# Ledger of designs, part 67: VHH binders against Profilin-1 (pfn-1)

Target 1, 132 residues: Profilin-1 (pfn-1), of Caenorhabditis elegans (q9xw16)
Amino acid sequence: MSGWNAYIDTMTAAAPSIKRCAIVGAADGSVWARTEADNVFKASEEELKTFVALFNDVTQVPAKGADIEGVHYVVPRTEESLIFGKKENTGFFAVKTKSAVLIAVYEGPNEVAAQVRKAVESMQTYLNNAGY
Below, E stands for the ipSAE of ESMFold2; O stands for the ipSAE of OpenDDE; V2 stands for 0.75 times the mean of E and O plus 0.25 times the DockQ between their complexes.

## First folded at step 7 (VHH)

Design z24 (from z22 with T98K S101Y L103S Y104G E105S S106L F107L T108P P109E D110S; framework vhh_6fv0_2; at its last look DockQ between E and O 0.01; V2 from the best seeds 0.00; counts 0 for: pae O 9.3 > 2, grease 24.6 > 24.2, placed apart)
Fold by OpenDDE, look of step 8:
Structure z24 (fold): chain B 132 residues (1-132), chain A 124 residues (1-124)
Amino acid sequence: as target 1 above (132 residues)
Amino acid sequence: QVQLQESGGGLVQPGGSLRLSCAASGFTFSKYYMYWVRQAPEKGLEWVSTISTSGGYTYYKDSVKGRFTVSRDNAKNTLYLQMNSLKPEDAAQYYCAKDWYGSGSLLPESFDYRGQGTQVTVSS
């Protein structure tokens, strides 16, 4: 519907393992775009608000983990603008831009994680350069 | 074939310094996070430091922060660990480890290869 949906499609198409994506406001977790139709990104706005707030202090996230779509993920480590987690054969990568948080939920073996990271970080770089 | 070869270990007195090196081959070094891990006698493998692909991000075990510095030269396919102000509790076999899938995970299962190690001994 919005122009942001194109970025959702781009990230989702980057790797078969990427199942659902979302672009949300970094300040409040408001949904700008999300995967819909056959594989809906299901996180609530309240959950997203809590999630994006993790970027205010990422150092504490590994100790606590992170929740997305009602699923609790182990977070091995964090970077200033990167939070990623895993749960069995699933995981997520979330990166922060100037004004947004990009989230990709994936399914597959650990080997697919590199592709997922590359997808969200590429989009991160693109959006940052665009001023978003 | 992936190969990692550590060097630079030795015997030093408390407060001394060592610089470890790890020569990597058999994979595109610049595409992977690299790790230093260590194992002291009768202790399990413990994480020491992580460095991102470009070196833009570095992470350290709390007990080595301010004393150890990880770096890499992607042109030389080499990983480094500068260890200053060494303490007896730093004594261990030090290993260079390769990230499995480029995620930068600190989980032990994220390492697919590591070298034979280099021994660091700290004693008066």
Scores: ipSAE 0.008, ipTM 0.275, lowest interface PAE 9.3, mean pLDDT 89
Fold by ESMFold2-Fast, scan of step 7:
Structure z24 (fold): chain B 132 residues (1-132), chain A 124 residues (1-124)
Amino acid sequence: as target 1 above (132 residues)
Amino acid sequence: QVQLQESGGGLVQPGGSLRLSCAASGFTFSKYYMYWVRQAPEKGLEWVSTISTSGGYTYYKDSVKGRFTVSRDNAKNTLYLQMNSLKPEDAAQYYCAKDWYGSGSLLPESFDYRGQGTQVTVSS
């Protein structure tokens, strides 16, 4: 319900440079909540199912990159439960919790990217502590 | 003062080998992931390889995997790229880059990518 939309609002308030974001199910990529209207997150169900499956072995991701919203991103490295990528002035951070994957797409320089990363990692910690 | 200086490029025949070096100074080298990136004539910057802070984890662009090996010597503040079985498509200016808080930045903070770097030419 509306509860999951509150987490989207919390992340975008913490890092206003997030252009689009979503919270999806870790098992199947089903959308629990996403940004809407002027900043609608536009990934297909098939793309999200493929994307969340990348967390089954993050070490394979840098060689091939990752696709979000039909955009191919270079993934120069991964961390446990974290995939991030870059394409020119745009980028994303995606973190996995027990039950969810949080995806945030942003635009801007490295300092902006660092703020976005902090926002998604803070939410990851919160959801894991809440049992999600 | 953060500095990164590449060396070791040159002209090599297809199938040949080169070893690139990147000398780092002005920051705590052992605390940063490092990258190798390249730019071929008339093309954009392309990520090639990543190495973790300890050297325990390495990642490669699919087309260079099995041919290139990245390594580092934290005691000497030096990053390396061993390039074997070089192909004409590998010809490029090669640059090293310091990670910026996991942001995916592929260029050093004070670097002009048109100036610094080391050139690799592959021709018969």
Scores: ipSAE 0.363, ipTM 0.704, lowest interface PAE 3.0, mean pLDDT 86
Fold by ESMFold2, look of step 8:
Structure z24 (fold): chain B 132 residues (1-132), chain A 124 residues (1-124)
Amino acid sequence: as target 1 above (132 residues)
Amino acid sequence: QVQLQESGGGLVQPGGSLRLSCAASGFTFSKYYMYWVRQAPEKGLEWVSTISTSGGYTYYKDSVKGRFTVSRDNAKNTLYLQMNSLKPEDAAQYYCAKDWYGSGSLLPESFDYRGQGTQVTVSS
């Protein structure tokens, strides 16, 4: 049935290389849903508040990088509502909707990363069309 | 226009094997991740396996790891699922699906398209 956890399950099924992911409030980084248990998304409240604020001016992010779960990522590029971070064979995609930020942390090469991006952008489109 | 046709299901005893096939048409098969999902009576749709566009990366639900093998032949537009050591809990209608598309709240509709499915029954 409906619920924010179902969106987490949908993204991880669509792109199983996603190791951890979360849906957080765009204004304050509050966690609406996240992966749990053995693969808990372990970002702190302060870290998430700082992270979502990056979307206030994404053009500044490549110069500074981004931190999630205590890990520093290089940010090679951004788009108005998307931040891509990379560290070795791991990375993240984060996208902003009207009300939320979707964060997916993955491991794998370009073929895998492309599917992760597709999964999060498809969910972004869905949530935006639903008014979130 | 997208068509997926599953086949290869049947009745098998516990410990037996089946090989499912999925014939795909109406899209560029080699550009899409492909998925196996299943549905048993009174259960929702359950993800089983995923294979990358090239076939170089495969993923499995934990309960089927080591027993099931997903593969694809991009020249023949065909997806396969080799199922070994079948258990009663594997009995279900099995569907193949192409790349993800859909709604988070309605998990069965999170995949772009699936065929009519093929029934796997595991009983003595």
Scores: ipSAE 0.069, ipTM 0.495, lowest interface PAE 6.5, mean pLDDT 84
ESMFold2 (binder alone), look of step 8: mean pLDDT 83; pTM 0.849

Design z25 (framework vhh_gocatamig_d2)
Fold by ESMFold2-Fast, scan of step 7:
Parts: sequence; C-alpha cells; structure tokens
Structure z25 (fold): chain B 132 residues (1-132), chain A 123 residues (1-123)
Amino acid sequence: as target 1 above (132 residues)
Amino acid sequence: EVQLVESGGGLVQPGGSLTLSCAASGFTFSRYYLAWYRQAPGKKRELVAGISWGGSTVYMDSVKGRFTISRDNAKNSVYLQMNSLRAEDTAVYYCAAEYLSGTFDSYPEYDYWGQGTLVTVSS
C-alpha cells in the first residue's frame, strides 16, 4: 500500500512475461510490495525470510535449490547478488540490493528469460542508486 | 577441450524403455548442473530433467514417474532412464552442463551442449 507498488508496475510493464513479482526486505523478507489479485505473489513471510537468507552465502544454493511460493526450483548457478532458478516452463530471477530483494517469477521460453533478467537488474541498479 | 557426447538414442515402440548417456570431458564435472533437454519438430527446446552437483533433481510434469536422471562423477557421465515411452516423447534429446559456482568467477564460462541424440517412439 505504498509507493513501492509503482516499481512492481514498472517491472511488469518492462517484461510482460513476469507472472508474479515482489520487493521484500533483505534483512527479514518482509513484503514492501507485490503483485496482487489474479497475479498474487503467494510466498509466506516465513518462506521469504528463508529465501532472503540465501544471499548470506549464495555458494551453497546450487547444491540445494530454492523454494518460492511452495515450488522447488533448481538453481544452476548464482552470482554475488543474483539467484535464478528454473523448473520446467517456469523460472525466477532474484536480485539483492542494499536493503531489498527483488523477486520475479516468469513463465515462457528461454528467449524471454533475458528480458526478465534485464528488467530485474535495471530495477536493482535504480534502487541501489536511490539508497535502497 | 570441452565436449559432451550423447548416446543411446534410437527407435523404440510405445511402452518401451531407453537409456540415454552423456559423457563429459574437459571440465570439472562434479561442479556442474547437468540436464537433459529435448526439442520436437516445430517446438522450442524444453527442460526434461536436471540434477545439481549436490544431487537435487527436477523433472518436467509429463515425465515424472517415468524418467529418472542420475549422474556418475567417477565416470563423468549423466544418464536419463526413460520408461513407458509415448509417441509424444519423440524428439532430439540434448545433454547440457551449466556452471554451478555460487560466487563471481573471474573467468567467464558458458553452458556446454551436446550435439543431440534422436529418440523416435513409433510402432
């Protein structure tokens, strides 16, 4: 219920293949904004707390995968501030900023994954520059 | 040099079984996510099964209970055991290896792909 919903709208407009997304606190996984109604991002606060903790040591994530919205994703590799996963025709990109984690769940072929990653990384840059 | 060599493809009747093998060389096999993808004529390439270096697996919904992915790090190989084959499983099957580093590597790596092996399920 904040100005943060404008950033959700910006990401979904930039990459229409994003099915659901959220901006959450990096320290605790608290939801700042998420897609709602027919596109509601369904992860629980407990699941998000567990998920954001993965950024404390991304080197262990490929061995165990990651859970988002009760779905287990295989994580093929990670970067310092990026975790991405795939499962069949679905996938996600998650990036960490100074204070936030952006999570975007998408559906579609590999050709659209690059567009989703670009949208999420662009928002990551913007939020870091804004002090978040 | 890096190479992935698939084998085991062929013609099989509906309800039959087939085992695909992928032999890897030229890289540290145990640190790679390994996967089988397939592509049928006129369709995009899709993930069939994957296995992480820690042993975590994922499967496409239509193959769950029928296909099993496994790896043998001593033999630098990944396998796809395919049971109860259906006509819709007909495709070229590709072995893939993806870098599993959780940290930024100073030397960029690319996904490695095999050349593919044809599986035809027909009577």
Scores: ipSAE 0.000, ipTM 0.131, lowest interface PAE 15.5, mean pLDDT 80

Design z26 (from z25 with L100D S101I G102L T103S F104G D105Y S106T Y107P P108D E109S; framework vhh_gocatamig_d2)
Fold by ESMFold2-Fast, scan of step 7:
Structure z26 (fold): chain B 132 residues (1-132), chain A 123 residues (1-123)
Amino acid sequence: as target 1 above (132 residues)
Amino acid sequence: EVQLVESGGGLVQPGGSLTLSCAASGFTFSRYYLAWYRQAPGKKRELVAGISWGGSTVYMDSVKGRFTISRDNAKNSVYLQMNSLRAEDTAVYYCAAEYDILSGYTPDSYDYWGQGTLVTVSS
């Protein structure tokens, strides 16, 4: 889906600390677009199906953590449509829209996480307003 | 009364080591994000290292491989082991605690701060 790839490009341009990201279907974790080549987002369809199901009850996620690309992340807290994960110098932000889940994996100190969160939440708002 | 108290700072030669400790009183920080910040004269505070209640860590690039952050929830304490110290590590080191890591990563987002401990790396 070349159309959805433009949103990936927009997010990575807005927050260069994003190493890998994807836009997936909220119902089933099907990949709509993801980063490729040297920064390919490596999560399997099975892992993504499990991951998007976490949004059915985000309040349980901090107790269990979350797995992305075979890496287990500690989840410090969640909001209704947001899961944030952390592992050493890496982290992710995942946000749910009506039809999609956006996942951005970043590397760097906590100073860069705010920029990554802003980029992901801005795209979440845009997609919700577009009916996705 | 809520308080964070740093200790372990001092004067050390380049290449030396120090261990900083931060003890919390008046609250249990087992569910808090804990961090070490530093501030050199005339500079802004910068994040050195952070640790979640689950033990996940983050480090500033210039200290990776040299500094190690750890926590002991039973002792309500967080530690920063500093190895291979350099002149540019000279600063006042602050312990900080934040319940809500998603509120941001600026110094203004932290709920509690210690008074700081001075680390001077000089020949």
Scores: ipSAE 0.000, ipTM 0.115, lowest interface PAE 14.5, mean pLDDT 81

Design z27 (from z25 with E98D L100Y S101G G102S T103E F104S D105F S106L Y107T E109D; framework vhh_gocatamig_d2)
Fold by ESMFold2-Fast, scan of step 7:
Structure z27 (fold): chain B 132 residues (1-132), chain A 123 residues (1-123)
Amino acid sequence: as target 1 above (132 residues)
Amino acid sequence: EVQLVESGGGLVQPGGSLTLSCAASGFTFSRYYLAWYRQAPGKKRELVAGISWGGSTVYMDSVKGRFTISRDNAKNSVYLQMNSLRAEDTAVYYCAADYYGSESFLTPDYDYWGQGTLVTVSS
């Protein structure tokens, strides 16, 4: 498979602890690819449109948090192209490339989060180098 | 050895200004997320302002427009310029640092904390 689902498969193979993930358009939050079947990523397009708009001013995100799949996450801090959040034993990492936002949701302790972050950032680097 | 040392706290009148400084030693400063937290008597510790290695900043709502966080990588220092101070700004202010590669970066907890500097806003 040479579509955007191949990148989803690459990320989940690198970090099996990813419960659900998606690649969405940075401008509008439109879904390009997402995990399917047992791991279906179920955020609405309206929620994703709101979420990707957070990257327009990441400096305000820690004060208000972020919503993914109807779950409100505490965002402890942000970087120019990185938003991540925690809620109890669930968390996410979201990174922005030139034209996409990659979102990965995981469940587990901080050790699991470190592996997921590495996978997401590796894919971010790859996509930026590929012109996306 | 890693150390964060705060300075600049003191007594100030309402409407006055203070600049807090945090000097870091024992680590590569430019790779760290830096933040100011405060804890008022009887209250929980809360994030006041944060600054990334890329220069992105965040502020709690009650200090937006009054406080400015900045960093100077050449001096291994982070600053909090506090203007238009109010009685409710009275607290012990803490400097905190978190390395992007550490596991504490994934939580509200930080790798390193200073010992704090007291700011009292009263007449």
Scores: ipSAE 0.012, ipTM 0.285, lowest interface PAE 8.5, mean pLDDT 84

Design z28 (framework vhh_gocatamig_d2)
Fold by ESMFold2-Fast, scan of step 7:
Structure z28 (fold): chain B 132 residues (1-132), chain A 123 residues (1-123)
Amino acid sequence: as target 1 above (132 residues)
Amino acid sequence: EVQLVESGGGLVQPGGSLTLSCAASGFTFSWYTLAWYRQAPGKKRELVAGIRSGGYTVYMDSVKGRFTISRDNAKNSVYLQMNSLRAEDTAVYYCAADLYTGSFESYPSYDYWGQGTLVTVSS
């Protein structure tokens, strides 16, 4: 029926300021779905394995930051099941569900960041309730 | 672009029945949680019933066994069948849609709201 790409489309429709996003496996960082074409999410498999492992102990992340798509983001703090980074006018939100990690990269001011966070956290709630 | 249009409200006697309909356009209806809220004069807006994309339903305790929520994804519509109506059911009824709501009690954070339809239960 519908694959994981439908959730990518849903998330980007809810927050049009998302530039690129992906849904990956929480255990191994395997890509289940990602934005394509002009908005291709281009993180390597090794980078994603490293990234999802950050959720094993989020308290260590602010000391070292996080890498997404070869870009190093400063992570000023973390929250339970949420890692976010900022780099000037760009940033990301990543949330962990039972079996997935959702990553959304955006561009814009704080008002835009708030909308992106809402979209990502809403999808996190939906997937957790669906058993993912 | 996005619309939620309620219909079916009106005046009904205690013990009567009404069916409310909400016609949606401008979004991928089958993916959304739909809910009916109501608001009586001077009171806070409250959740009456909700239905998720997968068909899971919730009801406020005072309407369980009397009201039934359903959806028709082919017609982009959600319905509230209201039986055994009581004077305390008198309110403006609102259709609401949210893409990811895990909690039906997330008012006012729903993405879209209809204009409302008045239900009056009176002799």
Scores: ipSAE 0.000, ipTM 0.125, lowest interface PAE 15.4, mean pLDDT 82

Design z29 (from z28 with D98E L99Y Y100D T101F G102L S103T F104G E105Y Y107E; framework vhh_gocatamig_d2)
Fold by ESMFold2-Fast, scan of step 7:
Structure z29 (fold): chain B 132 residues (1-132), chain A 123 residues (1-123)
Amino acid sequence: as target 1 above (132 residues)
Amino acid sequence: EVQLVESGGGLVQPGGSLTLSCAASGFTFSWYTLAWYRQAPGKKRELVAGIRSGGYTVYMDSVKGRFTISRDNAKNSVYLQMNSLRAEDTAVYYCAAEYDFLTGYSEPSYDYWGQGTLVTVSS
């Protein structure tokens, strides 16, 4: 049993609109914890390695977009530790901490997106303060 | 059966290098914080270096810049690369593992301990 699953449980309790999420290593994209069963996060090792490398230079991301779970997302803008994207009625928020990247995939309107962003940023703050 | 088995200890000259290895079995390695502790005769056991499941590391001040901790989850192993060794580094080195659930680095909190490997630094 992964102790990092408690972080997943905390995020999904705070934002029930999260469809799938994961916590991965910032250096290599290795999965520390993810949603399972009907909500399994299915990104490949190579996709996640590519994705976390985007945080090395977020300014290049809006021109190329980002791929999560085989889906190509339009990334309209980035912040230093935040990448978010949209494709039709789905979207994601990804934030970087000292040693992790948190990724949450959702479906729905702006109100859902706002709830998911708040949950992900709250967990980012918590993990940074905890030394992760 | 849960096991942590240290290796790589030995006699080395001041200024030399050693790599310690700790091979783990019987638990889900990737979910655990791994740490190296040491104990010299007549001294308390002290934390040398630690590495969390996500790769975050900590080091005691006296080894910072000389020692590097790393882990290989595919091999269920943790390593301590020791460079620029000093006589004061002479000790028995212990590998320790703790389930990584919002916990810090503390000797009393570790779930599993190895038997130790002796490192002697002398000319």
Scores: ipSAE 0.000, ipTM 0.101, lowest interface PAE 16.7, mean pLDDT 82

Design z3 (framework vhh_4orz_3)
Fold by ESMFold2-Fast, scan of step 7:
Structure z3 (fold): chain B 132 residues (1-132), chain A 123 residues (1-123)
Amino acid sequence: as target 1 above (132 residues)
Amino acid sequence: EVQLVESGGGLVQAGGSLRLFCAASGFTFSRYWMAWLRQAPGKRREWVALIRSGGYTDYADSVKDRFTISRDNAKNTVSLQMNSLKPEDTAIYFCAAHYYGSGSLLKTPYDYWGQGTQVTVSS
């Protein structure tokens, strides 16, 4: 899908505290779109492949944690299609749709986290409704 | 009466340059993100460039360093400067508008589309 960068920009505008984010294929972790330049999302193909596979059984994730951009995050709990984690002042929200996984990395306190989660979940709903 | 009208397409030799224009009317242009997408014969539509309401830009890897998107809010126009054109740039180029606002995430990412302008790059 050629329009994927517009979705990245929509999410970052909705939650300015998102520092880096990406939309990747749910089956293989292939990057469809990501933030670029000074905000480039720096995850390897192998790391993303491993990460999206976590959605095969989210109940196992809190015991292991999750790695994004070479950073190991503590995942306190998961929800049906949501993995989120925290490491000091940095955190992430990742949601799975039919065909994609949306990953947003943010910095800031819990008030900021709530805004990021809302932006990611709104996009998840939109993409699911569009058949992605 | 929303309208997006593209112009500036045509035939050009490989290595040449072309500038596309998109004239917008019927909506508050300055609030919309503007994009260029293209569709080659028998291929999927692909995104080329995006410019946000604040002027920040993004480009597809295939056109980075060759194409430049810009906008003029006073004239309700978005432009695409295409340099170092290649035969694989041959496509119909579309102008599209995306409104970002509270609740807009539930809409299609592009609210308005132009009819497109043909760009043909010969070898």
Scores: ipSAE 0.000, ipTM 0.140, lowest interface PAE 12.6, mean pLDDT 82

Design z30 (from z28 with L99Y Y100S T101S S103Y F104L E105F S106T Y107P P108E; framework vhh_gocatamig_d2)
Fold by ESMFold2-Fast, scan of step 7:
Structure z30 (fold): chain B 132 residues (1-132), chain A 123 residues (1-123)
Amino acid sequence: as target 1 above (132 residues)
Amino acid sequence: EVQLVESGGGLVQPGGSLTLSCAASGFTFSWYTLAWYRQAPGKKRELVAGIRSGGYTVYMDSVKGRFTISRDNAKNSVYLQMNSLRAEDTAVYYCAADYSSGYLFTPESYDYWGQGTLVTVSS
C-alpha cells in the first residue's frame, strides 16, 4: 500500500506480542498504515479522531479511560506523549510524534507489555528524528 | 468475494469530459484508500488520483485541475470526473483499493484491482 507499512512490519517483528497496530495522523486520526487480515486494526475514523485528540491534554485521560476498536481500556497514567491502557490480558501503547500517533494493541502479561512499549517508543524516536 | 467494477469509459473528443465510476463489494469500503491508475500501451501503470478513507486526495501533476476524485461511502463507490481531456489521457483506467495509506500511493501495495475501462481521446 505504502512505505509506511514497513514501519508496522518493523514494530511487529520487534514485539511479536503486538496483535494489531496502526500509524495515524496526529492532527486528524487519518490512517497512514495498519495491520490487516486476521490482525486487522478495526478502529473507525470517528474513534481515531477522538483518540488522537486525547493527546491535546493527556492529564484528563486516566479519569475516563480510552476507547480503541470499540474496547474501553483503563488508563492507569499518562506521560506527555504516551497513553497506555489495560483490559484484563490485553492492552495498548499509543505514542505521539510530531506528525503521527502510533498505536499498538497487544495480548499478554506485563513482561510482553514492556517489550511492546520498547518497540513503540523506539519507533517514536526514529520518526521524530526523521521529522515526522 | 471482493470485486471492483469500473464503468464510464469510452471514446471522447479532445477537450471533452467523461466520468468514471467504480463500484466496490466484499470489503469494508469506508476503511480503504481508493485510487485510479491508468496504463497506456507499452507503459507501466501510473497513479492518476487517490482518495484516502479520511478524504485526503492526491493527483498526478498532469491531471491536477482537470480531474477530480470523489467517494460515496454509502454507495461503496469512487468516481473520477475527467475534464479537458487530451490525447495523452488515452489509456485503460483501473480502480484499485488499498487497506492503508501513507504518504506514498504505490501500485505494488494495492490489495484489489478492477478489470479496467478503456478511455480513448481521439478526433
Scores: ipSAE 0.000, ipTM 0.136, lowest interface PAE 15.4, mean pLDDT 82

Design z31 (framework vhh_8ghr_2)
Fold by ESMFold2-Fast, scan of step 7:
Order: sequence, then C-alpha cells, then structure tokens
Structure z31 (fold): chain B 132 residues (1-132), chain A 125 residues (1-125)
Amino acid sequence: as target 1 above (132 residues)
Amino acid sequence: EVQLVESGGGLVQPGGSLRLSCAASGFTFSKYWYIGWVRRAPGKGEELVARISPSGGYTSYADSVKGRFTISADISKNTAYLQMNSLRVEDTAVYYCARYSGLLDTYSPEAMDYWGQGTLVTVSS
C-alpha cells in the first residue's frame, strides 16, 4: 500500500538496520506514516508533540537529550535541521523539512548509523524539493 | 482512528446520475492528502477513476470517465463527493473512497493507504 507509507518502505529498504521509523507533522507531531505490526513505531502523540518542538531550538537539545518511544537518548550535538542520539547499541536520526519531521530508530555500530543518516537525509532533500 | 465511509450507491438506469459521498474522520483534509475514487468491476482490475486534492483544488480523471464524472470536496464537512452523470452499464462496480499522499503523485490504486468499505453501483435496465 503506498501513500506516505511508500516513503517509510523506501527508507527501510535503503537502510535495513532501521528498526522503526515515522514521518510526522513538524507543527504538531501528528503521524503521517510509520512502520507497523511487529516493528511498529511506538511513540505516543504527546511524546511526538514534545519531540518536534525540539526543532524550535536545536542548540538546547545536547544539554538534556531526547526521548523517543519512552527511551532517553544522549544527543552528542545537533545540526541546523538534524537531531541524532545514541543509547548503547541503539540510536536515532531525526530530520526536519518545511512541513515534516522524519524519525528513524536503528540498532548497530557507527557504519550502520552512517547508512541510516544517508537514507533520512536523502528523504529530507526529496520532501523539501517537493514543498513539504 | 482513520475512517472513510462511503454512501450513495444503488441501482440506476443507463443515462442516469448518482452522487457518491465519502465522509472522512480521524484526519483533516489538507494540502498533502489526496482523496480518490477507485472502482472494481467484475472481471476487471481496480481502476482509479478520479482524485482530488481537497485543499488544493487539483482534480484528475481516468479517460473512461472524463466529461461524465466530477469529483469535489467540502473541507468544512471533511467530505469528498463523486458526481456520476451519463452512467453506462460498464460503470457497474464497487466504488471505494481512498486516501493517499500528494507527494507520490501516482495514478495507481497501490498509492492508497486507507480505504472505505465500498459502495455498489449497478447500472442496468
């Protein structure tokens, strides 16, 4: 089934180490698409609203970290439209577009993280170019 | 919960008209969503007959229905419509209302991510 779920499928195909991911509205954290069933992205609406608000001032995030799916991640640094975090062997990359935030949770070492980052940044570029 | 509920199907004579409605709940019509009407006739595959960007006003139609069917949406009622005129026996099908992202901009039933239950339209004398 396509729709926004086709972009979830594209990201997970490009980086198979993505365990769960979602595309959410930048203004309110509303879910546009997410991984389902056994790999369902489990963040609550309340948590997602809090998370997308972090992009209002990314410079504050490294001091306090970020919560996704009830898991607290250390955020070593941020970039203009990118928040990423690590917790042991797991991590996430989140990128903001004009209208959306893409979140990908992965498991694995640094080389896996690099592949996941590439996948989400490619989608970020596509969505921005499409006006989203 | 996202739901799409169709209504308005029924039996109509060739040359007649029918109006289908699709009431959406659990999401709001916006610029990034399209609403489409997909039909499945006996012996044929699924065909996307019409689509609309409710907030953008963009519409498109399959060649088989151009000039006869009109798709529209009422943002305030969160409802999409399919006005079917000059109906033909070959328009007999189950009609589904479905949602998909405007980002894909594809004309395929596989682009749909939520579907209604379907409403039967029978055109016969």
Scores: ipSAE 0.000, ipTM 0.119, lowest interface PAE 15.1, mean pLDDT 80

Design z32 (from z31 with Y100G S101Y G102D L103I D105T T106G Y107K; framework vhh_8ghr_2)
Fold by ESMFold2-Fast, scan of step 7:
Structure z32 (fold): chain B 132 residues (1-132), chain A 125 residues (1-125)
Amino acid sequence: as target 1 above (132 residues)
Amino acid sequence: EVQLVESGGGLVQPGGSLRLSCAASGFTFSKYWYIGWVRRAPGKGEELVARISPSGGYTSYADSVKGRFTISADISKNTAYLQMNSLRVEDTAVYYCARGYDILTGKSPEAMDYWGQGTLVTVSS
């Protein structure tokens, strides 16, 4: 568990437009690692528990949207292991691995979103291959 | 009801130009929507040639048309355009206007949720 902060650092370095991110447990939303200090990821335990439960049936999410850090995001569509949302100049990508959910909140236009998605999906692949 | 209606197709000689229009109704252009132009030539699959986020200012093009085609949008008219210059015989296809939401739904033909009926572009001497 103590090594999880290195993955946060890797994602942030790969996509500098990530403002805040976290790695949380897929079963319960428990925080394994998150950005801190000036970029602290502010989601509550209750909010994260609700959020990771969305991956039990991602097809329901576009009708309701998703809440992260007290912000309600429009979710246009989902893929089996991917939920993403947009609100004005901000957005997020969240992907599920075997044991974790990666959440990255970014700021910027849609071309920036593509870089963030690539970074999140690359980490998802890496962690799945590592058995997480 | 969401509708996309194309116009401006026709017959043109190699090296010529055409401008296609896509009139949208039932939704308003916003930073959440991508409008794309997808073409289908006889015997070939669908190719996303250009896309634009009308209020976001983002545009992208397939390598096959980059430098020759320009996509634009008029927010007040809720209409997108494809300016096609230096046309080649291989640009002959039915051109469809399609809507995608944000980056994910706007990046591939299969991800588009509403399509126009298509307009034929023939480049021949």
Scores: ipSAE 0.000, ipTM 0.107, lowest interface PAE 17.2, mean pLDDT 80

Design z33 (from z31, 13 letters changed; framework vhh_8ghr_2)
Fold by ESMFold2-Fast, scan of step 7:
Structure z33 (fold): chain B 132 residues (1-132), chain A 125 residues (1-125)
Amino acid sequence: as target 1 above (132 residues)
Amino acid sequence: EVQLVESGGGLVQPGGSLRLSCAASGFTFSKYWYIGWVRRAPGKGEELVARISPSGGYTSYADSVKGRFTISADISKNTAYLQMNSLRVEDTAVYYCARSYYGSGSLFKPEFDYWGQGTLVTVSS
């Protein structure tokens, strides 16, 4: 059992529109914790390694988009340590900390997206302050 | 009418144990609700010490109580519990049971919509 599962539970509790999420290593995309069972975050190791490498230069991501769980998302823009994307009624927010990348996939309209972003950014701040 | 009623508070010696109960009425424990225990000690602000999703089994704890306190819920009794072990003088506070919609507020500052009356826990020799 990893203590990282508690952070997954806290994040999904804070934003009910998060369908699936994961905390992965920033260096290699290794999964530290993820949602399971009916809400399993199902990205492959190869996909996650590719995804975390996007944080090496976020300015190039809007031109290509991003792939999560085999789904291609349009990335309208990026911010420091933040990549987000949309595909129809589905979207994601991903943030980088010192050692981790948090990825949350959600479903819902733009007002729901704001709550998901808030939850992800709150966890990012907490983990950075904890040295992760 | 939604109500949360705490019980189980009292005076206990350091190193002792207490179990707080939070009986809910006017709603049922479901996937939409978190039940939290929030304490307020003299000279300190509010601290969220533990939170549970009764139907989901998800729990979280403040670092100050992790390993000593256990939150649980009995869906059939519509009641949440806080088992407090290895109590310290610093745990002295009024403990409130509170309900939040699990999508409201931030990870560490959820917005509670209903509160119990509070129960006093005093840890003293």
Scores: ipSAE 0.000, ipTM 0.128, lowest interface PAE 16.3, mean pLDDT 82

